Miniprotein binders against Uncharacterized protein C1840.07c. Designs and how they scored, part 9

Target 1, 306 residues: Uncharacterized protein C1840.07c, of Schizosaccharomyces pombe (o74480)
Amino acid sequence: YFNVNQLFDHEFIKVFPNFKGNVEAKIKYPTVVYAIGDIHGDFPNALDVLSAAGVVSPVFPHEWTAGNATLVQTGDVVDRGPDTRKLFRWFNDLHKQAEKHGGRVVRLLGNHEFMNAKGDWRYVHPGDKASYPEPSEENRIIDWGHSGEIGNLLLSEYNVTYKDNTTGSHFMHAGLSPEWAYREETVNELGKELLSHFMSREKIPEYLEDFWAIEGPMWYRGLAQLSEEEACEVALNVTKTLNVNRLVMGHTPQFHGIVSRCEGRILLIDTGLCSAYAGERAVLRISQNDTDSIVEAVYRGKIVKL

## First folded at step 23 (miniprotein)

Design z17 (from r5 with L10M E32A E38K)
Fold by ESMFold2, fold request of step 24:
Structure z17 (fold): chain B 306 residues (1-306), chain A 117 residues (1-117)
Amino acid sequence: as target 1 above (306 residues)
Amino acid sequence: SEDLLYLIYMIEELIFFVERAKELIKQGKYDAAEKLLKLVEEEVRFLKEEAEKLRKKGDEEAAKRVEEVAKKLKELIKELKELLEKGDYEEAIELLRKMLELIRKLAEEIYKLAREE
């Protein structure tokens, strides 16, 4: 047996109340994965819920506090809110900090990142553009290209999907149809190819047209929108094909909180947390040991078992 | 096609935003509803822009239908703003239900076109 109280005095626990709880959870469940959905340019709301979950400090400069845990961010960092550059830099810094503790920040591409890379700025917030010196639009074009700070991050640090073998969890922005689940091993390479074509302002090549389509990996909403019975049939197929226990996705907003479908095989984590949507603010937490998996929604002020 | 992809996305976003705005008004969260309605207005403008792209490609009948719905939605948004300014929230909620009916009907038409293409 191990007693966490022997490691920390009462003054430390009083100052950092979430720290003791996180250590006790870590002992019982050595593997912890957090996931946060669509942020859409809202740094204050992302900070609020990530700090409430104990992943980052609520105190400036808001550094990593989750030890060797994994944080997965499932895309759509950009658009609708103003804090795009700050968020991309913050998550990159958090990853570097996490690595020093054996943790990591896994960053995934949303459809809005692809749209921005291709020059489709219909959803860009004025404050995002204003964060660049004049000429702000030209400087933003550079930033989202192959020579820019954001563009280089997207090409080097971002994937479409992430499979976490320890928890048996598959993460992505939108979702996989059964057809795309069958070829999941190709999805990250095809996504990188599409992103590169978009940054070069090239037409979508024929072999990528089904990737960049309503049923493709960056857009598919079937697991969220089909009836419970139909979605579960898809999820049973997809989880079997991918050899995972659960599928975690953003993209389709659930304004009241994280939604579980099909006995936990489908986790919808886009809660519309940006202020423009006024949805719930939530972080998914998956805690894993040899015998159990605990899947929870972490809100500001409460934790709900899923 | 890529144009139908963006059109479907916009229609689905409109459904999410209008449904959410209705919920916010029911909860008395009027400032949040106003912010969300600005997103609704933006999506309606984008619908008109996508209708023009459809027309350029020769899809005149689809373009006219999308444009007709966009015009009607713009008129309903103007009426909705008047109701909210007056505090006529029950009427605003009913108007949002009518907007959803119109949007969902367009969604069915566009889904059918996408399956056929």
Scores: ipSAE 0.888, ipTM 0.944, lowest interface PAE 0.7, mean pLDDT 91
Fold by ESMFold2, look of step 23:
Structure z17 (fold): chain B 306 residues (1-306), chain A 117 residues (1-117)
Amino acid sequence: as target 1 above (306 residues)
Amino acid sequence: SEDLLYLIYMIEELIFFVERAKELIKQGKYDAAEKLLKLVEEEVRFLKEEAEKLRKKGDEEAAKRVEEVAKKLKELIKELKELLEKGDYEEAIELLRKMLELIRKLAEEIYKLAREE
């Protein structure tokens, strides 16, 4: 055991004012996982909520301040807002910084990333396109393809799901039906195959058709939209199948903040934080020690136990 | 089918956006509501485009129904913009409620069609 206050002198705390708060949380709950939902191209709002939670510095260059914690971003970084390229670069850089401290940034695919990779740009903001030099459309096609900066990141650094065994938490963009929970071990490889087919403008192979469907992993909203009783029956099945305590997902907006269902087995973290939706700005925080978990919604100026 | 997938998604997005716009207007957040209504207008245009894809694949009855709703929503959006510009917010809220009724009825019809596939 040790005195945590002796680890940080006054000058260090002065440079990183929110670092002390993170250290205090680490003493009681040494494992911390943060999760942020759909961003939709809004860098200022993502910065606002992540800095309020102590994950990143509010001061340029907005670097990692969460030590060895994990940050999970559950997809839909692209579309509706203009800051797509900045956001993808920022999260990649944050991951590299986090690794130096034993932390990580886990990045997951949303349905909008797949749509962009396949050339379906109906939701792309004009400012996103304008971030590319002319011919901007052609350069964006390249960027989202196998040889592009974003395309390579999606193929090498992104998954559909993330299971965090330390906290007993499963993260993804949309959700898993019981059928897909049974097949969960296949989901990340199938997603990678689909993404590659989309980047090549290839037709969806027959074996991937139920993956890219309303009940499939990139679209399923049952855990968010079914009645409390029905959703809880699904969640009890899915958590048992996956051997986890809770399911964390974005995709279905909850404009008033993070929603907990089924005694905390369902956590809906898409709060519509981008300015286009004008929803609340919230980050999920899961704090874990050997025996206990604390699950919280972190807002600017307010923390709510879930 | 993939066309039905996108149609369901767009209808659900419309419900989310129209409900949120109504809330924002009730809170006096008119600039935010106007921004969200641009998304509503985009989704209505996408509905029309998706209906044409359904028609080309032989889903004439579904295409016709979606086109009818999209046309009505477009008309209601024009009326809504006038009400908001004049500051007639209570009437705007009621119009948004009527839009939601129309969208939710379409959703029920399309969900039934999806289950039958």
Scores: ipSAE 0.883, ipTM 0.941, lowest interface PAE 0.7, mean pLDDT 90

